# VHH binders against c3ng28, part 57

Target 1, 373 residues: c3ng28
Amino acid sequence: MLIIIRPSGEIALKSPRSRRNFEHTLANNIRSVIKEGKIWRSQGVLFLEVNDNNKNIEELSKVFGIASFSPVMSIKSYNNNLEDIINKAKEVFAEIVKGKIFSVRAKRIGSHNFTSLDVQRKVGEALYPFSRGVNLENPEVEVFIEIRNDVAYFYYKIIKGPRGLPVGVAGKTVVLFSGGIDSPVATWMMMKRGSIPVILNFNLGGSVHRKFVLEELSVLRKWSGGHKLKLFIVNGTDVLIKLSQIEKRNRVVMLKRVMYKVAERLCDKANAKSITTGESLSQVSSQTMTNLYVTEYGIKYPIFRPLIGFDKEEIVELARKIGTYEYSIKLPEYCAISTKARTSVELDEVLKDEENLNIDYEKVLENSEVIEI
Key: E = the ipSAE of ESMFold2; O = the ipSAE of OpenDDE; V2 = 0.75 times the mean of E and O plus 0.25 times the DockQ between their complexes.

## First folded at step 21 (VHH)

Design p4 (framework vhh_7mjh_2; at its last look DockQ between E and O 0.33; V2 from the best seeds 0.55)
Fold by OpenDDE, look of step 21:
Structure p4 (fold): chain B 373 residues (1-373), chain A 119 residues (1-119)
Amino acid sequence: as target 1 above (373 residues)
Amino acid sequence: EVQLVESGGGLVQPGGSLRLSCAASGFTFSRYYMSWVRQAPGKGLEWIGRIYHTGDTHYNPSLKSLVTISRDNSKNTLYLQMNSLRAEDTATYYCARWGRYIEDLFDIWGQGTTVTVSS
């Protein structure tokens, strides 16, 4: 079976060199995910030859960089033989258009002695006797023919991909992964932009917390384009005991700052060039503009907050779509950081506290459990 | 008055076991998270673990194999079972209350009980 895969539209807008690179990465990701068959690039699309289309459809639907894909039938049409195309179209589409209002869409790439319109008209005429009629604006069914040089491809199913960019094209980002609803979504969004996530989790809840984090990551792994996910689980107990030494009102903000500091170290180690969080502006007391400013002060890497402008409902919807919501909601409440954080912590105060705490961020990271998923 | 009182400390030989208790009073024990913390001579505080109101536990990974935290809400008592004790486990052990949130971390402490592991 043959599947035609259409890369995301934004890939086509890239320079030829970049486009090739992106397409190449996409192909590699697909290979890694599908793990069977043959894939090749041709004239701006990918072809995937596999034995079982159904099995692979679900997997392809989660490969970023794919705009859409279609199972296709194909024939070689030498010498610009339109009659062969028409005959094959009848064979493939007669039952599809039977008793329905239909339309034919044709596309050509290459040099031919006929136009796409010719193909549409002639195939339309050929299929008309099987149908209830033709309507180009509002058909019940559309059938498609793509003629690429000497090969004609026939399809009627277009399956939407997740779009975005192939995972890997944008490098690595360290994700502060809490296990809540937000951080998985943020991770997903970064993957969609081509980033490989390196997961940093502060285990503040114990074995149950770890369990759900791993479950969420297992879901996200389906979207990673075949890339393995590295998880660093920091011993939260070591951090919390130190936080007990500072004023209560500053503990949540300080915890976040510690997380960023450790993430910074992990960036160095993992060759990541950014930190990603699931933070949303004013969603909670710790995520005020002032607190965000204070927490990230001095961090040398960009901090991406893909959810900064999202409300909770939107994030939940995305989590449902991704498949992480079901796990995230099972996370016990004691795994959450706090709902009582000060809404505005002073930078100078936090810096003083930080100095006094004298946390060895490298050591914190070194003591982390490392898991590859 | 809110109070925590540790007991059960003492001298134990290497490889031995010890069970510490913490008696709580002055608050609804069952509603709070409870923790054990220790401090060895000349060292900083080390968090051993905590137990939630649900009975779930969270241990320091470095100590997980050696300790078990439990609670009896009917007795308002927190327990720390320690097995296979080593010399490095010599410390003053404290129980502390946690009021659920980070801001409430260790808001009440006991006086501590000393454990000495020595041959």
Scores: ipSAE 0.710, ipTM 0.880, lowest interface PAE 0.8, mean pLDDT 94
Fold by ESMFold2, look of step 21:
Structure p4 (fold): chain B 373 residues (1-373), chain A 119 residues (1-119)
Amino acid sequence: as target 1 above (373 residues)
Amino acid sequence: EVQLVESGGGLVQPGGSLRLSCAASGFTFSRYYMSWVRQAPGKGLEWIGRIYHTGDTHYNPSLKSLVTISRDNSKNTLYLQMNSLRAEDTATYYCARWGRYIEDLFDIWGQGTTVTVSS
C-alpha cells in the first residue's frame, strides 16, 4: 500500500535548509512509528510504501508535522495520456461513486497537454453512469486525482494529522510533570511545536502516584513521533520535611521553587534550553501574577507555560482529546499539591527561607529514579 | 473522634530491640500515609520515615539501618520495629498522619510513647 503524506503547511514556509531538516525529521519519526516500509520525499510531500496488511498506519494521525495523509492508487501516465488516467479512475472510483452524488477534484504538478479542469470533466463524464449524479458544492463523496509529472495518484480518503512540527526539530524542554490534568496537556502542546519533553516528576504519593504518571506518559508516548520519553522521578517527601522549617504560607511557593531549581539542573544534564509547566494564571492561589514572579525568580532557563491563558474547562477538553484525562482524575489527593493558602508570598522572605533550607538541588536530581517509556 | 494511640515503649538495654504500635481510630486508616516522628529530651522533632497506604516506605537516611515501618490496614495499626538501640535513641516516639494540605504536613498526632535506652 502507497500513502501520500502532506506535511504541515508551516513546514513548507521554512527556508530550504530548515524545510529539508524538518522533512527529514518527519520521515524519521514516521519510520519509527510505522516500524517498516519505504519512505521518500517528492516535491513537497512524502510517500510511504508499506505492506497491505500493515495495521499501524492509523498511528500517523498522531505524528506531529503531518497535516493529512491518503492511501493512493497510481499509474504512470506515459506522454500525458489522459485516456489512461480516465480508465484507471473508473477502476478505482466506480464502486466509490456507485449510487451517490459525487464530485471530482484534480490538481497537477508539472507540464501536461491537458488542464486540471479537463481531467475533472472527463473523469466526471466517465464516472457519471455509475453514480446518482454530480454536485460540485455538496457531494456525498469527493474523489481526487493528483497528477505529478508522469504519475497520476487516485484517492478518496483524506485522513487528518495533528499538524504542528515534527518532534525533535525544536530541541528539548524539561517538563515539571505532576500527573494532574494540566501537565500532560502542556507536554502535548510542547511536542506539537517540535520539542522533545524530558519529564521531571516529584513523587508525593508513592507507588500509586508513579503508576498513574506512567499511565499518562504511555498515552503521551503515542504522540511523541517514536521518541522515547525519559522520566526522572524524585521522591518529594524529603523536600516536604525540610519545608516544615519555614512559614506555612510560604511552603507551596518554596516547593515549586525547589522543583524549578532541580529542573534547572536537569536542563544542564539533558541539554534542554527551557522548563515547561502546566501553570495557568490565576487558576489557583499559588499561580497569581505575584506568586508566579516569586516562583521563577532567578531561574536561568526560560519558563514556558503553554496553558497560561487557558481556563480549566479548556484544559479538560484538550486532556480528553489527548487521552490523559481518565488517568489524571484517578490520582489520590496526596499525589497533588493541595493548599489552604489565601495569601501571596513576599520575595525577600522566600529567598531568605531558601537560603536557610540549603537544599542540595544537584543531589536531589542525582537520587532520582530514571525510566524510559 | 480521630485518634492515634502509641504503645510498646519502655526501658531497653543498648543493643536491644523494641516494637512500637500505633492504634488508629475515627478515620479510614487504609487511605492515609503515616509517619513515625521522635523527640529526644530537650531536642527538636526528628522525622523517622513515611509509609504509604500501599505499604511502601521512605526513611530518614540517618535512621534507615535502625528501623522498619509497617502497617496492618485490617487492624488499623501502624508499627515501628527498632533494632540495635543506642542511648541516643532515647526519645518520645509519635505516630503521625499526613494531612491533605502542604501547609500542615501532619494533621493528627498521637500522645507519644517513651523509649529509654540505658544499661
Scores: ipSAE 0.533, ipTM 0.828, lowest interface PAE 1.8, mean pLDDT 89
ESMFold2 (binder alone), look of step 21: mean pLDDT 85; pTM 0.851

Design p5 (framework vhh_7mjh_2; at its last look DockQ between E and O 0.55; V2 from the best seeds 0.00; counts 0 for: pae O 3.9 > 2)
Fold by OpenDDE, look of step 21:
Structure p5 (fold): chain B 373 residues (1-373), chain A 119 residues (1-119)
Amino acid sequence: as target 1 above (373 residues)
Amino acid sequence: EVQLVESGGGLVQPGGSLRLSCAASGFTFSRYYMSWVRQAPGKGLEWIGRIYTTGDTHYNPSLKSLVTISRDNSKNTLYLQMNSLRAEDTATYYCARWARYIEDLFDTWGQGTTVTVSS
């Protein structure tokens, strides 16, 4: 089975060098995911030769950087023989267009003694007797012919990919991963932009918490373009105990700040250049504009909040699409954020508290459990 | 009135074992997460572990091999089994009810029971 893979449109907009790099990374990711067959790049697309199985299609549908892909039939058309193309089109498409209103779309790359319109017209004429008619605006079925140099490709199925950029092209990001609904979605969004996530989790729920976090990550692993996911699990409860030394009103914000501080250390260790969170503006008390400012204060890496402008319903929808929702909702409530929590913590107060706590963030990270998925 | 009362502390030799108990009253014990915390002389609070309503446990990694937390909901009692005790385990051990909200952390504490590990 031969599959033509179309990279995301934004890849084509890159400089030639960047485009090649992105396409190369995409190819590598596909290789890593599919783990069989042969893949090669040609004239802005990828070709994948594999065994005919549904598994490959499913896997490809989760490879970022793919706009779409199609199983194809192909023939070599030597000497620009349009008749060969027409004959093959009849063979491939006669049953597809049978009794239906159809259209033919043709594309050419290379030098030929015929135009795409010629192909459309001639193939259309050839298929017409099998069909109920032709309609270019609203066909029941579309058939496609792509002629690349001396090879003609025939297809009628176009499967949408997830688009985005190939995972790996944007480097690594440390993700504050709570295991709730939001953080997996944020992780997914960052992968879609080509980032490899390094997962930092503060375990507040023991083995049950760990279990569900791993389940969520297993889902996300299907989207990682073959990249392994590294997970650091911090003893969150231990951190909370330390926070008992400060005023209640500041504990939630301080916890978040501690998370950022530890994430910062992990960035150094993992050669990540950003921190990602699932935070949404004003979703909870700790995610007010002021509290976000305070929690992030002094962090040397960019903080990406891909969900900052999303409402809960939108995030849930994405979680469902991704497949993490079912796991996220099963995560036990280990520490609820009170609605009575302070919505605006003063920076100076937090900094004083931080100084007094004198948490060794490196040690916190060093004591973390490390898992590779 | 919500109350926690620890017991079982005392003097133990190095390498010995000890089981602490915490009797809970004044609330539905089975609905709350419970924790053990200790404080050694001159040191800060150290978290030992927590047990959930499901019976699941979470331990301080540094102490995990030495401690087991359990609960008997029928008796409204929390337990801390400690094995292979060392001198550094000398501390006052506290039973604490885990608060629902993160801001509160623990909302109820016992008076503590003192464990002294010495030859």
Scores: ipSAE 0.026, ipTM 0.523, lowest interface PAE 3.9, mean pLDDT 91
Fold by ESMFold2, look of step 21:
Structure p5 (fold): chain B 373 residues (1-373), chain A 119 residues (1-119)
Amino acid sequence: as target 1 above (373 residues)
Amino acid sequence: EVQLVESGGGLVQPGGSLRLSCAASGFTFSRYYMSWVRQAPGKGLEWIGRIYTTGDTHYNPSLKSLVTISRDNSKNTLYLQMNSLRAEDTATYYCARWARYIEDLFDTWGQGTTVTVSS
């Protein structure tokens, strides 16, 4: 079985060198996901030849960088013999258009003794007796013929891909992954932009928290283009105990600053150039503009917040689509931050507290449990 | 009223063992994370460990080999087993309940029970 795979339009807009790199990475990711098949590039598309017994449409639909894909039938026509194209079209499409209102779309790449309109008209005429009629504006079924040089491809299914960029083209990002609803969605969004996530989890809920984080990453693994996901688990209780020494109002922002500082060290270790969080502006009191400013103050890596402008309902919708929502809602009840307390902080107080706490961020990271998913 | 009452303290010889209990009342014990914390004379509070609702634990690394925290949710009781006791383990031992919200840390403490390790 032959599948034509159409890369995201954004890839076509890249410089020639970047485009080759993106297409190569996309092909490698598809090869990793679809284990035994042949994949090659031709004139702006990818072709995948796979044994029919290993067809995996669902897996292919989760590979970032794919705009769409179609199973095709094909013939080779050295003289672009229109009769051969018409006969094959009848073979492939007669049953598809039977009793239906249809249309034919054709396009050509290369030089031919006929036009795309000639193909549409002749194939339409040949299929008409099987059908209930033609409607170019609102057909019940649309069939496609794509003639590329001396080969003609025939299809009637266009399966949507997730678009975006191939995972791997945009380097690594360390994700602060709590396992709630938001952080898995933020991870997914960074993968959609071609980044490889390195997962950093501060465990506050024991074995149950760990279990559901692992379940969520197993789901996200289906979207990673075959890249394994590396997880670093820090027991957050040790950090919470140190925070008993400072004022309650400063503790949440300080906890987040500790997380950011440990994430900095992980960026160094993993050769990542950014930190990603699932934070959304004003979703909770600790995520006001002022508190986010204090949280990231002095951090040397860019902080990406792909959900900064999303409301909760939008995030939940994405979490359901991705498949992580059902696990995120099972996190332990007693890992929450209060929604009723005002947590506005003063930068100078937080920096003073931080200096006095003298936390060894490298040691916190060194004590982490490391898992590959 | 939420209450935590420690018991089982006393005088022990170096190398000895002791088991402390903490009786909980006034709340749904099985839904809360719990800790033991101690305070030696003239020193600050030292966290011993946390026990989650399912019974798994995380200990202060310096005490990990010396202590075992357990809970019996049917009896609303938290336990601390200490072995190979040393003079430096002389302290008042407190049972503490973790608050529902992270920033509150502990919201309820017991009165403490005193352990004295003396040769």
Scores: ipSAE 0.620, ipTM 0.865, lowest interface PAE 1.7, mean pLDDT 89
ESMFold2 (binder alone), look of step 21: mean pLDDT 89; pTM 0.895

Design p6 (framework vhh_gefurulimab; at its last look DockQ between E and O 0.61; V2 from the best seeds 0.00; counts 0 for: pae O 4.9 > 2)
Fold by ESMFold2, look of step 21:
Structure p6 (fold): chain B 373 residues (1-373), chain A 119 residues (1-119)
Amino acid sequence: as target 1 above (373 residues)
Amino acid sequence: EVQLVESGGGLVKPGGSLRLSCAASGFTFSKYYAAWFRQAPGKEREFVSRIYTTGDTHYADSVKGRFTISRDNAKNSLYLQMNSLRAEDTAVYYCARWGRYIEDLYDSWGQGTLVTVSS
């Protein structure tokens, strides 16, 4: 079976060198996901030839960089005449248009002795007897013919891909991955922009926490374009002991600052250029504009918050679509924030507390458990 | 009213064993993390062990392999089995709880029970 794969439109807008690189990365990612078959680039699209297997095709729907894909039938050499195209179209499409109002769409690349309109009219005429009629603007079914030089491709299914950019073209980001609903969604959104996530988890809940984080990453692995996901698990309980030494009101922001500081060191180690969190503005008291400012103060890498403008319902809907929601909701709440006593923290006080705690962030990272998924 | 009451302390020879208990009342014990701390003469209070609501445990390096924390939620009780005791384990041992809120880490403590390790 032959499949035409259409890269995301934003890839087509890149400079010729960048587009070649992005398409090459996309092809490599598809090879990693599909394993079997042949893939090649031709004039702005990719072709994939595989044995018929619906399971493999479903995996293409999760490869970032794909706008759409279609299984096709083809005439490898139509002898540059329209009659061969018409005959093949009847063979492929007659049953598809049977009893339906349909339309024919055609496009051409290369030099031909007919126009795309000629193809649409002639094929439409040939299919009409099988159908209930033609409507170019509101058909029940559309059939497509794409003529590329001396090969014609026939399809009637357009399967949507996730769009975005191929994972790998935008470098690495360290993701603070708590395992709740939000951090898996933030990870997915960064992969959609071509980033390779390096996962940093502060384990506050022991083996149960670890279990559900691994489950969620197994789901996200299906979206990574064949890239393995590297997980660093640090033991968060020692940090909690130190936090008991400072004022209650500062503890949540200090915990977050510790996480950011360790993430900063992981950026250095992994050659990542950013930190990503699942934080959303004002969703909880620790995520006010003031507290986010204090949390990130002095961190030398950009902090990306792809969910900053999302409300909880929007995040949940995306988590359901990604497939991580069912695992996220099973995770116990290990580090809750009291709703009764919230005040914006003071930067200078937090910085003084941090100095006095004297946490060795490099050591915390060195003691992490490392898993590749 | 939240109450934590330790018992089981006493005098023990080096190498001996002792089992501490902590009876909890006035709250739903099974919803809280619980911990043991100790304070040696002239020293600051230090962490010994913690047990999560899931049953997972954590120990200070100085007691790993010698102490075992456990809980019985049906009896609202926390335990610390101390084996291979050393003179440096001499301290008042405190039971503490943590209700999962980061602001209220170790928000309730018992009165303490004295453990003395001496020949």
Scores: ipSAE 0.195, ipTM 0.602, lowest interface PAE 4.2, mean pLDDT 87
Fold by OpenDDE, look of step 21:
Structure p6 (fold): chain B 373 residues (1-373), chain A 119 residues (1-119)
Amino acid sequence: as target 1 above (373 residues)
Amino acid sequence: EVQLVESGGGLVKPGGSLRLSCAASGFTFSKYYAAWFRQAPGKEREFVSRIYTTGDTHYADSVKGRFTISRDNAKNSLYLQMNSLRAEDTAVYYCARWGRYIEDLYDSWGQGTLVTVSS
């Protein structure tokens, strides 16, 4: 089976050099995911030759950087013979348009003795006897012909890809991954922008927490473009115990700050240039504007919060779409930060507390469990 | 009212065993994280062992392999089986409940029970 893969539209807007790089990365990711067949680039699209397998379709549907893809039939159009195209169209589309209102869409790339309109018209005429009629505005079925130089491609299925950019083009980001609903979605969103996530988890729920985190990551792995995911699991409860030395009202915010500090260290180690969180503005007490400011104060890496403007319902919808929701909702309550945190912690107070705590962030990271998925 | 009451402390020889109990009232242990702490004279209170609601356990390195934390839901009690006791294990042992929220940390403590390991 031959599949035409259309890269995301935004890739086409890149400079030629960048475009090539993105397309190359996309091709590599597809290779890594599909693990069979042949893939090549041509004139702004990718071609993938694979065995007829539904699995491949499902996998492609999760490769960021793909706008859409279509299984195609193809013929070499020798001498720009439109009749050959028409005949092949009849062969391929007659059953598809049978008893249906249909339309024909044609596209050409290259020099030909006919226009796309000619193709549409002539193929339409040829298919008309098989159909219930033609409607260009609201067809029941649409068939497509792309003529690229001396090859004509025929298809009627267009499968939507996830769009975005190929994973890897944007480098690495350390993700504060709680295992709740939000952090997987944030991770997914960053992958969609071409980032490879390095996962940092503070385990507050023991083996159960670990289990669900791994399940979520397994889901996310399907979206990683073949890139392996590294997971660092910190014993979060140990950190919390250390936080017993400070006022209760500041512990949640301080915990978050500790997470950022550890994430910063992990960035250094993993050559990541940013930290990503699932934080949403004012979703919880620890995620107020003030607390966000305080928690990230002094962190040398950019902190990305892809969900900052999302409401909970939107995030849940995304989680469902991604497939992580069913795992995230099973996490114990202790894995989530509650709303009892102070809504506005003063920076000076937090810094003082931090100084007093004197947590060795490197050691925290060194003591983490490392897993590759 | 939430209350924790430790028992089972006493004098034991090195190499001996002791089982501590913590009886909870006013709440159900099975719904909370629980832990044992100890405080030796002149030292800070230190973590000994923790049990999650799932039954998972965690131990300080100093007691790993020697101590076992467990819970009896029917009795609403927490236990610490201490084997191979050492002189350095001498301390007042406290049971504690983790609060409902992570930021609460350990919000309820017993009065402690003294364990003395001496020849």
Scores: ipSAE 0.025, ipTM 0.389, lowest interface PAE 4.9, mean pLDDT 91
ESMFold2 (binder alone), look of step 21: mean pLDDT 86; pTM 0.872

